# Miniprotein binders against Peptidase M20 domain-containing protein C757.05c: the designs that were tried, part 22

Target 1, 375 residues: Peptidase M20 domain-containing protein C757.05c, of Schizosaccharomyces pombe (o74916)
Amino acid sequence: GPLNFGYLSWGQHSILEQDSVQLISHQSLLPAGDNLISLHKSLVEIESLGGNEVNVSDFLKSYLESKGLTVELQRVSSNPTVRDNVYAYLGSQRNTKVVLTSHIDTVNPFLPYYIEGDKIHGRGSCDAKSSVAAQIFAMLELMSEGKVQEGDLSLLFVVGEEIDGIGMKTVANKLNADWEVAIFGEPTENKLGVGHKGNFRFDVYAHGKACHSGYPQEGFSAIEFLLRQCVKLMDTDLPKSKLLGPSTINIGTIEGGAAANILAAEAKAEVFIRVAEDIETIRDIAEDLFDTEHSEIKVIQYSPPQYLDYDIPGMDTVVLAYATDIPYLSDRKMKIYLFGPGSIREAHGPNEYVTFSQLFEGLNGYKRMVMYNLR
Key: E = the ipSAE of ESMFold2; O = the ipSAE of OpenDDE; V2 = 0.75 times the mean of E and O plus 0.25 times the DockQ between their complexes.

## First folded at step 10 (miniprotein)

Design h26W (from h01 with R26W)
Fold by ESMFold2-Fast, scan of step 10:
Structure h26W (fold): chain B 375 residues (1-375), chain A 89 residues (1-89)
Amino acid sequence: as target 1 above (375 residues)
Amino acid sequence: DKVEIEVTYNGRTYEYYFETPEKAIWFIKMLLRRIAKRGAKEVTITVTSEDPEELERLAEEIKEALEKLGYKSVEITVEGNKVTITAKE
């Protein structure tokens, strides 16, 4: 196909509609609130728009404590409302080998919970309360099966991902807990995220000296200078990534000059590079070409590529085009995975949903990822 | 691509591909100047080419560039169509 990198594959397991109905009927035999679907419903029904997450944080603390976990609320802010991250673990050992983490804030507007066919609708039903519910039940099932003990696994749920990352920034700077492996929940259609290209956007301003074009020795053309430097950039081989492919260069606009018979005093280009690898070297190339006695650059965007771990046998992979809280922990020496139920394409819109089969597949995926990293 | 170059410094490895050895030489000399300016004490460069004569020329150009940048120990190992150059202060 058109996206042929050799490391992407299709899913192997699905739950049929009839099987989903049977599983939900079975789950309904459990006590109220004590199953994956019931927990997901409780989370979605609690409004947690960015800046107003207090009720979902309080719910999670009470719920997780009722299941035998030690729970900490980490204060992120107090004004205008209280905002807390939720950190949960077994016993007294705060540092765990693996952390399962997702955000609990949602985007505006709030949408009510309802079921239609195989789809569970509601704001945050997909992004990211699907991941929250699946991660919680992964831990609860592993606990009941005797497969995790103190120091093995923790849960971290953060505020403010959809706005400014304030929750995870507060974790990075003040939680004082360490992990060897972090598994981030986001809608990835239950596929392992491999990473995404970075962005390097800059403007180039070139300066010349206007004069009669019949006597070019009397001046200096900003257009000619800028054009020649842009050609050199386009002829440069940029760092490539086996995972993400080549870095790409786009000269989005180029303009300058006053008239055909006048050497141009000024010229400007807008350049956008999608960075596959080594943004620092690409910046050095740009500065070498455009930060000269005849030109300067103005950096507009400078975001490095993100690379993730995807070494879990039998799980499909995907390249993602959206931002996450991962950059706030990317400087730590740990493995980082990105995986979760639902599609990002259904998030943020008026018809946000996750399917029953995606929730159960997500739960099984998180259990598999945790067990693999505890082997 | 005719020439493949890997550069490792500060625990990270970067891959570059070039159609001609002339483009590879220009690019790597520029990159090495920047790496040295950042204070990297050790750099490893692996060059792959199907042309043994091009491979030897590339290795010598890179060695000379590293020596001019102040790396006192520059060690070259050859294995088939691949040359590895390790430079230390």
Scores: ipSAE 0.000, ipTM 0.368, lowest interface PAE 12.1, mean pLDDT 84

Design h26Y (from h01 with R26Y)
Fold by ESMFold2-Fast, scan of step 10:
Structure h26Y (fold): chain B 375 residues (1-375), chain A 89 residues (1-89)
Amino acid sequence: as target 1 above (375 residues)
Amino acid sequence: DKVEIEVTYNGRTYEYYFETPEKAIYFIKMLLRRIAKRGAKEVTITVTSEDPEELERLAEEIKEALEKLGYKSVEITVEGNKVTITAKE
């Protein structure tokens, strides 16, 4: 399966290719015990850029079934590629008290797996295949220790978190499985997240009337109008949260016009607000500024801030500056935790890594969180 | 100075923190319009500031906004660096 793809295609020499008996023997000789590090390596070596997660989903199904779990693939999409969420549990009880969940897609570009000192590098090595591997081994170790039974614990791995949340949206609407506790895996430096800011993204389209710039009274500049309204937005103090910090405003793009000597007939801006609290009032402010006789607003993303459970004794806490899939399950009456190995500051960049220590600490953290919620 | 504002309506309390009172009033006026539009019969606002002039100005602005929105009973209580404004229809 995908476990052998990297070894045979990436790591083999011409000498190994010429010795077909040794190559065949290597394929038939499974390690006496796989471990957290070897699972993490297998996951990172499988490319799963957003939209192309099929190989990692198939690997997880085969791997988890080999460990005695019941596994379901939930179809999210079929075109242009098959995209499946992975849901795994003991026996026949689909509803479990606790679910451990993480995303299996990564951002581009793909980066190869390699080790340097205590650091394990590769795309998704931190975000979020570190969490995936640690959560799987938490389940496997608790099973081997006799600490979990049918109905206690499940695993849920979703596609598309880094793009549009389509995997978890599909879970929320169609999986038809219920939990009392969800433990989300993301790089939190093995600290409990207290919450994260919401996202309010919108586009503004401004409309003017073109004319000769020497006679501006004959027209109306869409660019001038849009710039003045954007300045008013940037000058607005949005409320702060004691737990989450300040809301932030970013005008990500601005465009319009045809030439320096022509008043602009059209202009567009893309606006992204990270919301600390009260997304509804912030939307009213945006509509007041941009839903006018000269402009309209198109909402692209509207996700409120999330406040999380962090009541596990002896675990440190952290405020998070990034969004997760948690909002798609936030309407359910359940406890929600966010915890995982590595730092988000090392994610998405060219040198993404997680440390060996962080992986083992993450595993132990997930085991503690599960056992606390099964008490 | 930091301004802390707590708004209680329909049995729920919302906490807001602002760097400047001048800009905070814009947000609070929008919020009060929403609360009134949702039909809240009673609203309580607590303002905390270390600047007595800012505290008095914010309390006055909030009272005027509530009266404009149709709240007929607006009571103000002062306790140190805090002002509590209770408005009823």
Scores: ipSAE 0.018, ipTM 0.560, lowest interface PAE 7.8, mean pLDDT 85

Design h30F (from h01 with M30F)
Fold by ESMFold2-Fast, scan of step 10:
Structure h30F (fold): chain B 375 residues (1-375), chain A 89 residues (1-89)
Amino acid sequence: as target 1 above (375 residues)
Amino acid sequence: DKVEIEVTYNGRTYEYYFETPEKAIRFIKFLLRRIAKRGAKEVTITVTSEDPEELERLAEEIKEALEKLGYKSVEITVEGNKVTITAKE
């Protein structure tokens, strides 16, 4: 119209033209608008260290409602801080055939979002906000393609996975929603997890009687007792799994005593067993060795090994060496998958990252898994 | 796997795999104790090993453990690299 006229200066600076080309080139590297990468960025930039997940839960509720989903916040705790799980679905059908689920809490410390080459850095960029973003866009794309309807698919994002599993425990006990298939998101390098070893962690406290080491008959060494029992444990071969590999025993710490010339009155060890098979029998062995006249055992963690579904055609498989929230739903009669972008080897460290290609491959993987289970 | 152990009780079979037969014995003894506590009146154990001396040693230790747990009838059959131990109250 009449306002479409150009105004030319008596000259142009060549540096401004070069800067414009660089700006356009830079913009082409970062997708504009509401997309997988921008959602992932928003999630990573919101601090959600264990116990402080309120802001990411509130963001997810608002975001998912803006996309036409029904969203529930399930209260996990309210004192000292509000902690909510997020459950989202289409329409009014709370029970769905498939649920996509991931945790939204991260480990300490918070790390800022930044991009370097093909790598997206930040705390939770890999574990597990990569899975969260990919699962959300899997649902959004399947909705836009007309491939899912009310009762087919839901999203469940939980707090507290990295500490004590309180979010998923609250889901298991109080959400009152049922699924035929659960797809858990964790960094699996976009491969189907076949299972992971269980965790049996316990502390041993040994009690002796201090005396002069030259007259050991007058006392009892807590250190000698504890060492002998730990050697018996380490010399016990535990059953291996054909799928998961061997069980491993680690005496992570050992401490006690006062001086070289005094029998130790007290000793302590921390023991961590990665369990491939039969956690109950392993616990019986530990109690026999360490719940004695001279010692007691304090169980810190006790979670059985998990065997998962991996029957999806065309997808690679992997054995995982870390634990998940899966045990809290394992008593339900449903199929359980574990799959997600990124490597767990990069999680929890100072250089946590996921790649752009891993995020897009993860999105495609979740879409494939959902459609296979809705066939 | 250097030794494979199949345990059948209450109509179900469980498979266990070990790399070190000599060090497996503590686990096996506790497994048998747990089975006995569950009230299994009959237990069948099949041990498979390529080492005949280890097979005989492990079979004897399993037999002794079953007898100490109160199983009064313990029958052993040997077929090649396998030993089957059937224990009854």
Scores: ipSAE 0.380, ipTM 0.808, lowest interface PAE 2.8, mean pLDDT 86

Design h30I (from h01 with M30I; at its last look DockQ between E and O 0.78; V2 from the best seeds 0.00; counts 0 for: pae E 8.6 > 1.5)
Fold by ESMFold2, look of step 11:
Order: structure tokens, then sequence, then C-alpha cells
Structure h30I (fold): chain B 375 residues (1-375), chain A 89 residues (1-89)
């Protein structure tokens, strides 16, 4: 077992019994030297708001090289800012059986690092620098224990996840590294993500011909057409996923018309379908209803449901409410896991934090997941 | 009355779950029309249900829908709580 966990475990108990108001004095309880907590602190203290990731990428290159890893920076963009993905592995074998991966950008605004009780605060302390730090130390500890060798395990840290996923898109198109297993880091409360529903958002624009409402045969009501088609959509029984639950349909807004005594010349609805299964057929249904001579659709979001691997014994599971970078790699033939410290509830908020215990449990979880997949 | 349906065409397999056989057959009829419209030459549908009477009804409804769509060879194979319908042009 990892001997360092005993010392950090006592730190959890000691911190929890202390007065949570006096934060600065709690930093003196951190283990000295290079360890999971010190790496996490270094990462969180580096501002890496989306579009501004170069400093954390450069830090990671230097840090990982100092640990004996081969590190490649993959340039994603140079203008307006330099943005680099980080890919690290042992020796010269770029293809590995397992990759541990997470993102290094954060949402805005920057929040400073500080410790209060058992909580480590800061922008990115949870999402996703907790996963980054835990993944790095999982690899470093497995290397030190002689449990991983060249070709077994790599680290991949990408930019832009919180914005447009450009980092992982660039990996998918240009990195040219092969893996059998990918373990994505996001805040899942240290549970295996089983998947998330897809998102199909579209606007419907219905077109009619205005006329006095007393003579409706002289025109065509956009509102009546749109309402009837929306009811048909809502009456469609969409399939359920055993894993993800039911598909749902939400007519989020509806508007149109000019006056009560005039048939509506135009109408609009905004529709959001949470897709459990078969987004292609659901789109076909929507197009049959709305892509006609009387209306058209404009697709705003079209993201299929994502299913993940969760076959590691003894680990709890969770259905995710949020999307990830995973779809950019989902056409590859490999196992894909999602797992990481902390709660998505706090991840984008004004009081983002991760706890010490969540970090250490995450480290152990990544080691367990790597070893399971190397067997 | 839960129904599980697996549909294979053009080398891909899709899995669907429904709370009732009525919901299952409504969706499958829509899907089969779209599959036929897109030119699929062979379709395999596997239906799983705990209710053998509903399983038989679903199988016949699917067979009739496939025949109406122009599939000439429609075979049904029954194995336990599972029925497989294979249709070819």
Amino acid sequence: as target 1 above (375 residues)
Amino acid sequence: DKVEIEVTYNGRTYEYYFETPEKAIRFIKILLRRIAKRGAKEVTITVTSEDPEELERLAEEIKEALEKLGYKSVEITVEGNKVTITAKE
C-alpha cells in the first residue's frame, strides 16, 4: 500500500478538528517536498483560464521531465495565445496500453488558492486540476513501485475543454498515439461515470400567411401549425436507455403572431431533447415534423449519448449530467472510463474546492484503474 | 411489460428499451419505415419480453410491418423470452 497515505490521512483528521476560520495556519500541516498536495497547489496557483493555458502547460512539461518522462507539447494554437496540450510517457514508446487524461484549462474567473478546514479552495482545485495532480502521482507512484514500464501508461493533458474542446479535437486529429484504454478525469465524486444523455437542441421556424381570423381559409396559421407539430413531437414515445434512463422532450419557448384577430404569419419554438438512445432516429422524427414546406429547423446542439466503461469491481458508479471531451475519441476502439475527485456541484461555482480525502481517494482510484487494465 | 429491442442493419446494431409493448411497436414501425426508405437490404430485429403473449404479438406486428414495406423474406426464430425477426429484400 502507499505509505504516504497514512501521514496524509492523519492530516485529514487533524484539520477537521481545527477551527475552520483560521485558514493560513493550516498550510503549515502540508507535507514538505514534492507530493500530491504540493503538486495540486502548484497547478491551482497557476492561472489557466480557457485560452490562457500556456503557463500551466510549460510547468507540466518541466515537472514531468524532471520525473524522467518524455514530454511532447502539442501546439493547438499560437494566436491570440499559445496553447499547448501535454503528452508524457516513459522512454520513446509513444503508444501505451493506458492513458490517463484530463484538461488543464479552467472556467472564469480565477479564484485564489487557500485551505479552510478539510477543503482546498481555488479555481480548478476540483475541475480538473485535482484529476491532473492525482493522475500524475498515480503514474509516478506506479513507476516507483516497479508496476509500470515503457508502453504501459501515458499522461495526456489538454487545453480548451471548458470552451470548445479544441485541445482534444487536436489530439484526435494530429497526435497519432494509440491507446487501448483511456481514463478521463472529471469531478465524479470518485465514482465511475457510466455515461450521460445526449443533447439535441433545435429551433423551429414556422411560416404562415396572415389574414383576418374570421376567414382562416384565406391564410395559414404558423402558430396552429407549430402547436400541432409540437404536440405530435411530445406524444412521440422515445426509447429509454437501461443505463441513462428516458429521453425527455422540452419545448422551452414558443412565440409568434401579431394580434388575436390575425392568423399568425410566423412562429418559433426552442426545443431541447435529452437523448437516451438513437439520436439519429430522433433527429429524423424532428425533421419529418418540422423540416417541411411550412417550417424549418435550425440545429443548435447535436451530441449523441455517451456510454462509458465501468467494469472495475468494488467501485461505485454515477450517471453524469454534463458533457466531456470523451466524444472526440469515441470512434476509437478502446475502453473509456471517467473518474475523478470532487463534486461537479462546486466545480464551476464561486467557492470551488476539493477535499484532502477526495484527492487521496482519487490517487488510489487511478492506481487501481490503471492496474486493473494492465493485468 | 418492459420490452427490449435490438435492431441490426448496415452493419450496425442499436438497442432500445420501452416501458410498454405499445410504445415499442410505435417506435419500431417508425424506425422500420426510415430503414426501408434509406435502402437497407437486410434488417434483423431481436425482441426480448417477459410476457410470451406480448412477445408473439410484437413479432407478428413487426413481420407485418416489414412485409408491407416490401421485404420479401421475413423469418421469425423464437428462443425463450427472445424472438428474432430477419427480413431481406
Scores: ipSAE 0.013, ipTM 0.500, lowest interface PAE 8.6, mean pLDDT 86
Fold by OpenDDE base, look of step 11:
Order: structure tokens, then sequence, then C-alpha cells
Structure h30I (fold): chain B 375 residues (1-375), chain A 89 residues (1-89)
């Protein structure tokens, strides 16, 4: 039978006289007009899975132009679909002191927008359309306040962060815009990222010779070899970075063999190292262990750790354990900040959400960061 | 962190922090083998520890490791809680 999504009409419940916790009436947060919440809703309601960002890019162009911004669509790809980065600024000055940047693509699957109490749910509600909405409103409010002028601030929204970083790679190589400061929007719980650990992902393939388990001398177990080499990896004392903490190893998958009474001819593991320092040495350790006569290593991801700016007084800081688009701009001698509303712990989950408070705190955070860097 | 190690080679400097001297020395021995494989002609290692006995031990173990890797000129300088080891091929 059709699941009747009952529209819960929020009746006028007369809140009786108990203690003055200013319950910001949910009614004041409902998108009545063009505000942060209504923009965020509009963004989240537009499906923008990686590779299908055209609708959100077109929406953003139209929206930002309606606000009096100059908007450029930077073509990333045209086949099979149009994929455009959105670059917006005041007037004609493409180079700005500060850029607010985030991604407009989301992970699979799409999740519908809905509100649950103080939580705004939907795919991209946290990662990263919360940052996009808050960055836009930070610019708009600062403009209305007369605190930003032509050449001070721009907005950059990129495609494909969740896939391969093709959006930001295209910025790095082809946008031909310069900035003194970039503020990246990702879910940081409204804290300044001091940095993020690097990602070293690799697959290990071990090769053996099958035989009957009663005669193990006639074969070579790929599983036993793989396990012993994985133990050596896990027992390696990886250094701790002062800012980023320890490097960590996860053996995420292990598979192989055919039966308990047969030595395994083949085995595989998928390994993820979160690198705090010296990714080259960590790779060399992995290659020494796994590039052998009995095994091969396949590198899946290789991204060094990033150290970020966090010099803004009175903002909390955080160490982040995930990669971003930042490495694609790291060759530029500019300040790089990482900040945004919501938690990365919820970002790719089935219940992805941002709170109303986090979204407004994010807006205020971006305004503060911009003003600190324009002085 | 009880032990801090700065390593400079091929124009790059890396900083490492360890809770124990045993973890520090195990890692540095791995790192030095990598540095040698990378053909670094000069290596500078600075060890910082509040324990003088640990500092001396770490310096000697690092020196021995460098010598075993074929570095011929190993110089050690001690400045308070800091030891600097410079090695050349």
Amino acid sequence: as target 1 above (375 residues)
Amino acid sequence: DKVEIEVTYNGRTYEYYFETPEKAIRFIKILLRRIAKRGAKEVTITVTSEDPEELERLAEEIKEALEKLGYKSVEITVEGNKVTITAKE
C-alpha cells in the first residue's frame, strides 16, 4: 500500500509557562523567504551525486547572479554530462584576497530532505551543502554590511570532490584566479582544522601454491604469508606528528583460499594507512613488505598529510583524519583554512544531518574568518 | 612526547615524536635504511629528550646505524637536551 507520508501539520501548541529555555521557535527557522535555511533546503533538495552536478551548478549560477554577483561556470567535463565548477565574485576582479570554497557533489545514495527536531536531514545536508549555504550567506551578509568590496571575496564551488577531485584539479590548472587565502568548507564541527592526515590506500595480492593441508610442505599458503606480512606492518612503530597525532593502519579486508583442507593459492587484503608524517617512508615500508616474490602491492590512493592555517584567535581547533581537495591547491603560497558545520561522522551515513545551530554557527564562523583575513 | 627527532636529508626536514626511546630508535633505523636507499649523501638528525641517558643511548644507536649504512663521517654535537648527528658518505 502507498506509504502515506502524513504531513504533520505543526499545530500552534501553546508552550505553557515552564522555564525560559528560549526554544527558538521552529517556526522562525522555517524557510519563510530567502534565507540561509531556505537556500540550504534548495541545495539539498537538488540531487547532485558525483558526476551529475549540472542542476546544482545551474541553480547556483542563477541564485548568485540574482544577488548581483558575477558568475563564471568553469567547464570540467561535457561528456557524458555537463559538469561545471561555479566561481562567483563582485564586479570584474577575478583575483580576490579570500576565496570561500566547497564542493557541490555528494556521495551515493541520494537521501531526501526532511527536518527532525533541530536536525536537517538529507544527502549533502552536512557534506557539504551546509558549508556551501553558509559560505554564500557569509558573503551576502558581509556585502550588505559593507565589509567586503570588489577584490575582497569570492566563492568557488567545485564538482567531483567525493570521486577524484577533478573539479579542484581543473581550478588548479585552468581557472587562472589568484587568492591570498582559501577557506575550504567541510564538516569540521565548526572548528579550524590544524591539518588532515594523508591517505595511503593499497591492495595486497599474495600468491601461493595450493596443496592438501595434510602435506603443507608441497605448497605455499598465500593466506599465511599475507597474515605474517600484515602482522609485521601492524607491529611497525609509525611516528606521531605533533599536529596530526599518530599514523594509523587499518587492514580493512582480508580474503582468500578455497577450503580448510587446502593451502590457499591466492589471498588479498585492502589496507588503509592514515599518514601523519612522511608518506614516502610509509610507502617504502609497505613496498618492502608486500612487493615480493610472493606478493604484489597496488596503490589505490596516495595523498600526503596537509598542514593548515589555524591562526584565528578564539576559534577551536581540530585534527582531521580525512582527505580534502586542499592538496590540489597546496603548491600555491596562500593561507589555507578548513572549517564547516556538521560532523564528518554523519556525512556519509544513512542519517546524514546538520543542526540549525551548527548551520548558523558555520555562517558566523565564515564571516569571522573572512574578516580576520581582510584586515 | 618524550623523544623528538628531526631528520634532514635531500633538502627536506621531517619531525617525529615518540612516547618511548625504543619506538624512536626502531623507527629511525627503518628511516635511515630508506634514506640510504634514496641516495642521500648527507643526513642530519637532531634528537631531543629530557633524559640525558636516553639521549646518549639514542645518539650512539643512530651513529652505529649510520656507520653500518656506509656513512663515513659521523659528527655528534651535544647542546643541553639536544643531540645533533651529521653524517656524510
Scores: ipSAE 0.146, ipTM 0.675, lowest interface PAE 2.2, mean pLDDT 88
Fold by ESMFold2-Fast, scan of step 10:
Structure h30I (fold): chain B 375 residues (1-375), chain A 89 residues (1-89)
Amino acid sequence: as target 1 above (375 residues)
Amino acid sequence: DKVEIEVTYNGRTYEYYFETPEKAIRFIKILLRRIAKRGAKEVTITVTSEDPEELERLAEEIKEALEKLGYKSVEITVEGNKVTITAKE
């Protein structure tokens, strides 16, 4: 027999969806922080370019305290401007089972808040103030529903993610709070990140002996040496990760020499490897090829691949190609999730935006992830 | 995908997957050198491939690398599309 179940097309724009967007837009006119959209607006309107986050940290402390949370400002730096991480929890229990965490700094330039259709534009509207606002309202709604108590859930908002990770580094070394589960907010299109590749970036400096190119036996070409070693690197197959895909080798720049008729005394290459598996062996390969009697290697970046938890039933997954603050907590024995509204493809550009629907779905996603981990 | 390698030492197993086995040799040799430098007295390597010629070539290269690293006993067992290499000091 027939089944009496109704379904709606979620991909179809309808009159009900248009009315929903209009209603949500009206919510942005309410006093700051009364709802998800007005909180997001307040956060985006506060300029928090990397190195100048003090106003957004102060806003978050006051806002979260007004909602009944205990809030700590962790000093990261004081010069030239005060920079504080924000840590919030219920009551007096600093250690919680789950922490929701995002960064509050943005890349330059600042872009003003404005709404166009279903899109909310502004610097940080997507990366990552969308995650901040959604995580805060996940906490507030779970509190109002009586689903979280002291020791269950905390909020951690950090400075400096977009530059050097100084905020989360300070958390890792000095906050002295422990969690069993961390849920990182970044634009993942509301899908669970399965992991991201590591970064191994290094410079190679090769040294030769200049001489007349017609008598190459009298010298040694730094360029020829460097090219041959680079070819060996490019001809090396690196292991593939089932979760992250293949490692990629990119020789981004190569330079050297003085003139076509002179053997090159010096040459330099910049190499960037996106690491899917076993960064230690890959570093040993680089040292074998480039740390020689004719060359040395200077490591610029060395961060291993991150494998994430994505075991939440019914949530879609995605492989991500960008770096996060996750590596600074990777030595801890805890579950780590990565999830947030918006697309990283819309971040950092002149038209950064998040949609109203993505914000509400993000909120629902964080609530689901928290409850699953408190089961 | 085209070749799968499992390396077991110090009670842990590590899995590696390669698309271009003939270009994987540098990675494998450097990995084995690092394992030896960490003082692993016993290493077991399992190579799985649907290509018998690649399987035999990889097994010989691995055996030679292990012998050069000072492992005095290197035993090879072949079972269908899989080769197991056990190396002991």
Scores: ipSAE 0.477, ipTM 0.851, lowest interface PAE 2.2, mean pLDDT 87
ESMFold2 (binder alone), look of step 11: mean pLDDT 85; pTM 0.836

Design h30Y (from h01 with M30Y)
Fold by ESMFold2-Fast, scan of step 10:
Structure h30Y (fold): chain B 375 residues (1-375), chain A 89 residues (1-89)
Amino acid sequence: as target 1 above (375 residues)
Amino acid sequence: DKVEIEVTYNGRTYEYYFETPEKAIRFIKYLLRRIAKRGAKEVTITVTSEDPEELERLAEEIKEALEKLGYKSVEITVEGNKVTITAKE
């Protein structure tokens, strides 16, 4: 019989998914924007690398207005190019109970759209244009079904998530719209995020004095100093979150020196800590170990862990190991969910993809989350 | 978790959980230094562990850290698998 992924529940058998993919592949031949798959294709085909999102913002404004929504472009920057957040709602009521939100920028390099079997490939096909397309069709289907009215639901699409969060920072400070519930789209394999660890990323520069390695008393090894300090960091147990799990320490790179027979004058390490609890005390440890007579620390990223709402009955949960735009709205008194199609493990790589079934399951998930919060 | 540490200061309680207690003490010493720098005149620390020797070791190291930070009154109360350390300026 006919399969319809837009109404399928989570947990369908693989054979039903394969049959549905074959059926849905027919829909991808329809004009741009007429259905979930063609909208997703249109979004992926528009290059929107971080800093160059103008074309996708303009497309979304035109598309959403064509569907009867009121759309605002919020200017984030004009130099070197125009960058706009997109905010859409029904009628004249800017404040809505629920907002569906995702980022529209992608990481480098751009990858072309193509389909192979059940997989839809392209840069941003998973992260996060899958969420954008699914959220838009959740809104459109709920409108068509008469289940949302003015003041119930809005869409917010932001620039710059993959770089510095400038889009959502601009929303937090200047959009002047209020919500009771925000549903963030990111690849969570269509599971509710319970939270994600914070990020503490820093560079360490160590300084020594070069000399002949046979006479080490005449110099100071930057490499030896840096290694010993890194070992002390790795030998420090960081607090564990019962919900998020342990904090993790990764020395991502280490470099220095000139030759085996010369004490190293310079050494550098890049350190990335995924923080479960108490980022401030972890920073104190790092500064004590690395801001010394022989070294300095340069903080690159410093964002605390986030705890989310996951109280929707019948939906699976997941702990996430990546950062989002959620911290920029975390000071507001509202429910915050994180949910979206695809796997973050497939994002940022050369073979980024989302599946047809994941897109339709994501659409159904967003509809369920919105209706639960409007009950 | 192998050890649980509760820290109370300025009317709030914070809970910490650790898998490797011997390595946890470095974190706790930094936490206490930060609390002292914020001018907390009274700090209460509760350590819970199923290992009595570990419990005694952690309690003693915490007491010594608090004394070095300038707390002049440090009282230890033992109650089963739990030790409470109260430090005052």
Scores: ipSAE 0.277, ipTM 0.756, lowest interface PAE 4.0, mean pLDDT 86

Design h33E (from h01 with R33E)
Fold by ESMFold2-Fast, scan of step 10:
Structure h33E (fold): chain B 375 residues (1-375), chain A 89 residues (1-89)
Amino acid sequence: as target 1 above (375 residues)
Amino acid sequence: DKVEIEVTYNGRTYEYYFETPEKAIRFIKMLLERIAKRGAKEVTITVTSEDPEELERLAEEIKEALEKLGYKSVEITVEGNKVTITAKE
């Protein structure tokens, strides 16, 4: 007949068709039977809530060994459960120029794997099993292309990032492997992280002497003292970073006193500073203002800002507001990059997802970063 | 911002911005005292201002503070709207 009417493809079907072409192309460079989306699916379907990572570690060891890699399981803990970091490389050379690293633990609760339109949903589908899958396929494709050899590139997957960093702490102290470049995977929307601000959180306790407010010379107001010191802090110009912007001061809570007609005997403030630069000087300022005859400081959190490498031509950059495992390796003389598919804004929530396009762009980004650092 | 100050010690540079020279002087005197207490043997301070009289006043106050803290070599270099002060123990 002159005209045939076909079915209109729905969004998911059209995206799956495009991804099938990409998957076939990638499969031509990889060992038979495997592709990026299938690996990502396998990882997401394995529950690996913090403290219960054993099954995903075991899966990764078997998978990576099946691809010809040498794999080590580094014991982090055995009580109450076995927890292992996974370290993989070519041949017998444990030290490599570049390491690709991500965490394999996820936050509670577990969410099942499913696809809706261009989105792949599931707990850890974005944070950070997207990075894990993309980093593995970067390694496998570079191996297939003959672009990496023994001593060039390794993979490091760690437990416990979302809780206490125990996996990377164990790497820092006990793995005894050295790298010149580390590429950390986290959801950065496939942009190079330039750095993230540090955290300085402290509580201030101020002490006065209660008396009738009509005779203030008979006492000392803890509230008046604390307010005046807080104003001095807010009036202080803090170090500014060209990359990270200004340090910010937040007095999150302030409390004290008993009644309007009584000088306050006690007052408390909770202070949170996002540190762009020079955390030591900021701490000295805080101690000068608040560690006095009339007050003391209790430090709750003290972590310096992290500055990252972003010197890869043609890649977009981003400033990050979240914490990573990078501080545990920051004392080493190495280049450190932070890059990965997906958005941190979608992580930890009930609708966590990564898109098909973000996964493939992430894979290409990791390949580009590795090759640039091996040039 | 009316006054910009950069302080370099132990291989790191820190940037500060002030609306008035008085705020800048108060802060930098406090900072230099703490840098000296941490045992920094060399400190470089760069002051930027569009007012030459403010630059001269800021440079003299900073030099005096550094000398009082025990830095024996204090060199001042002027280039355009910037003054660089290098202090060594």
Scores: ipSAE 0.013, ipTM 0.497, lowest interface PAE 8.3, mean pLDDT 84

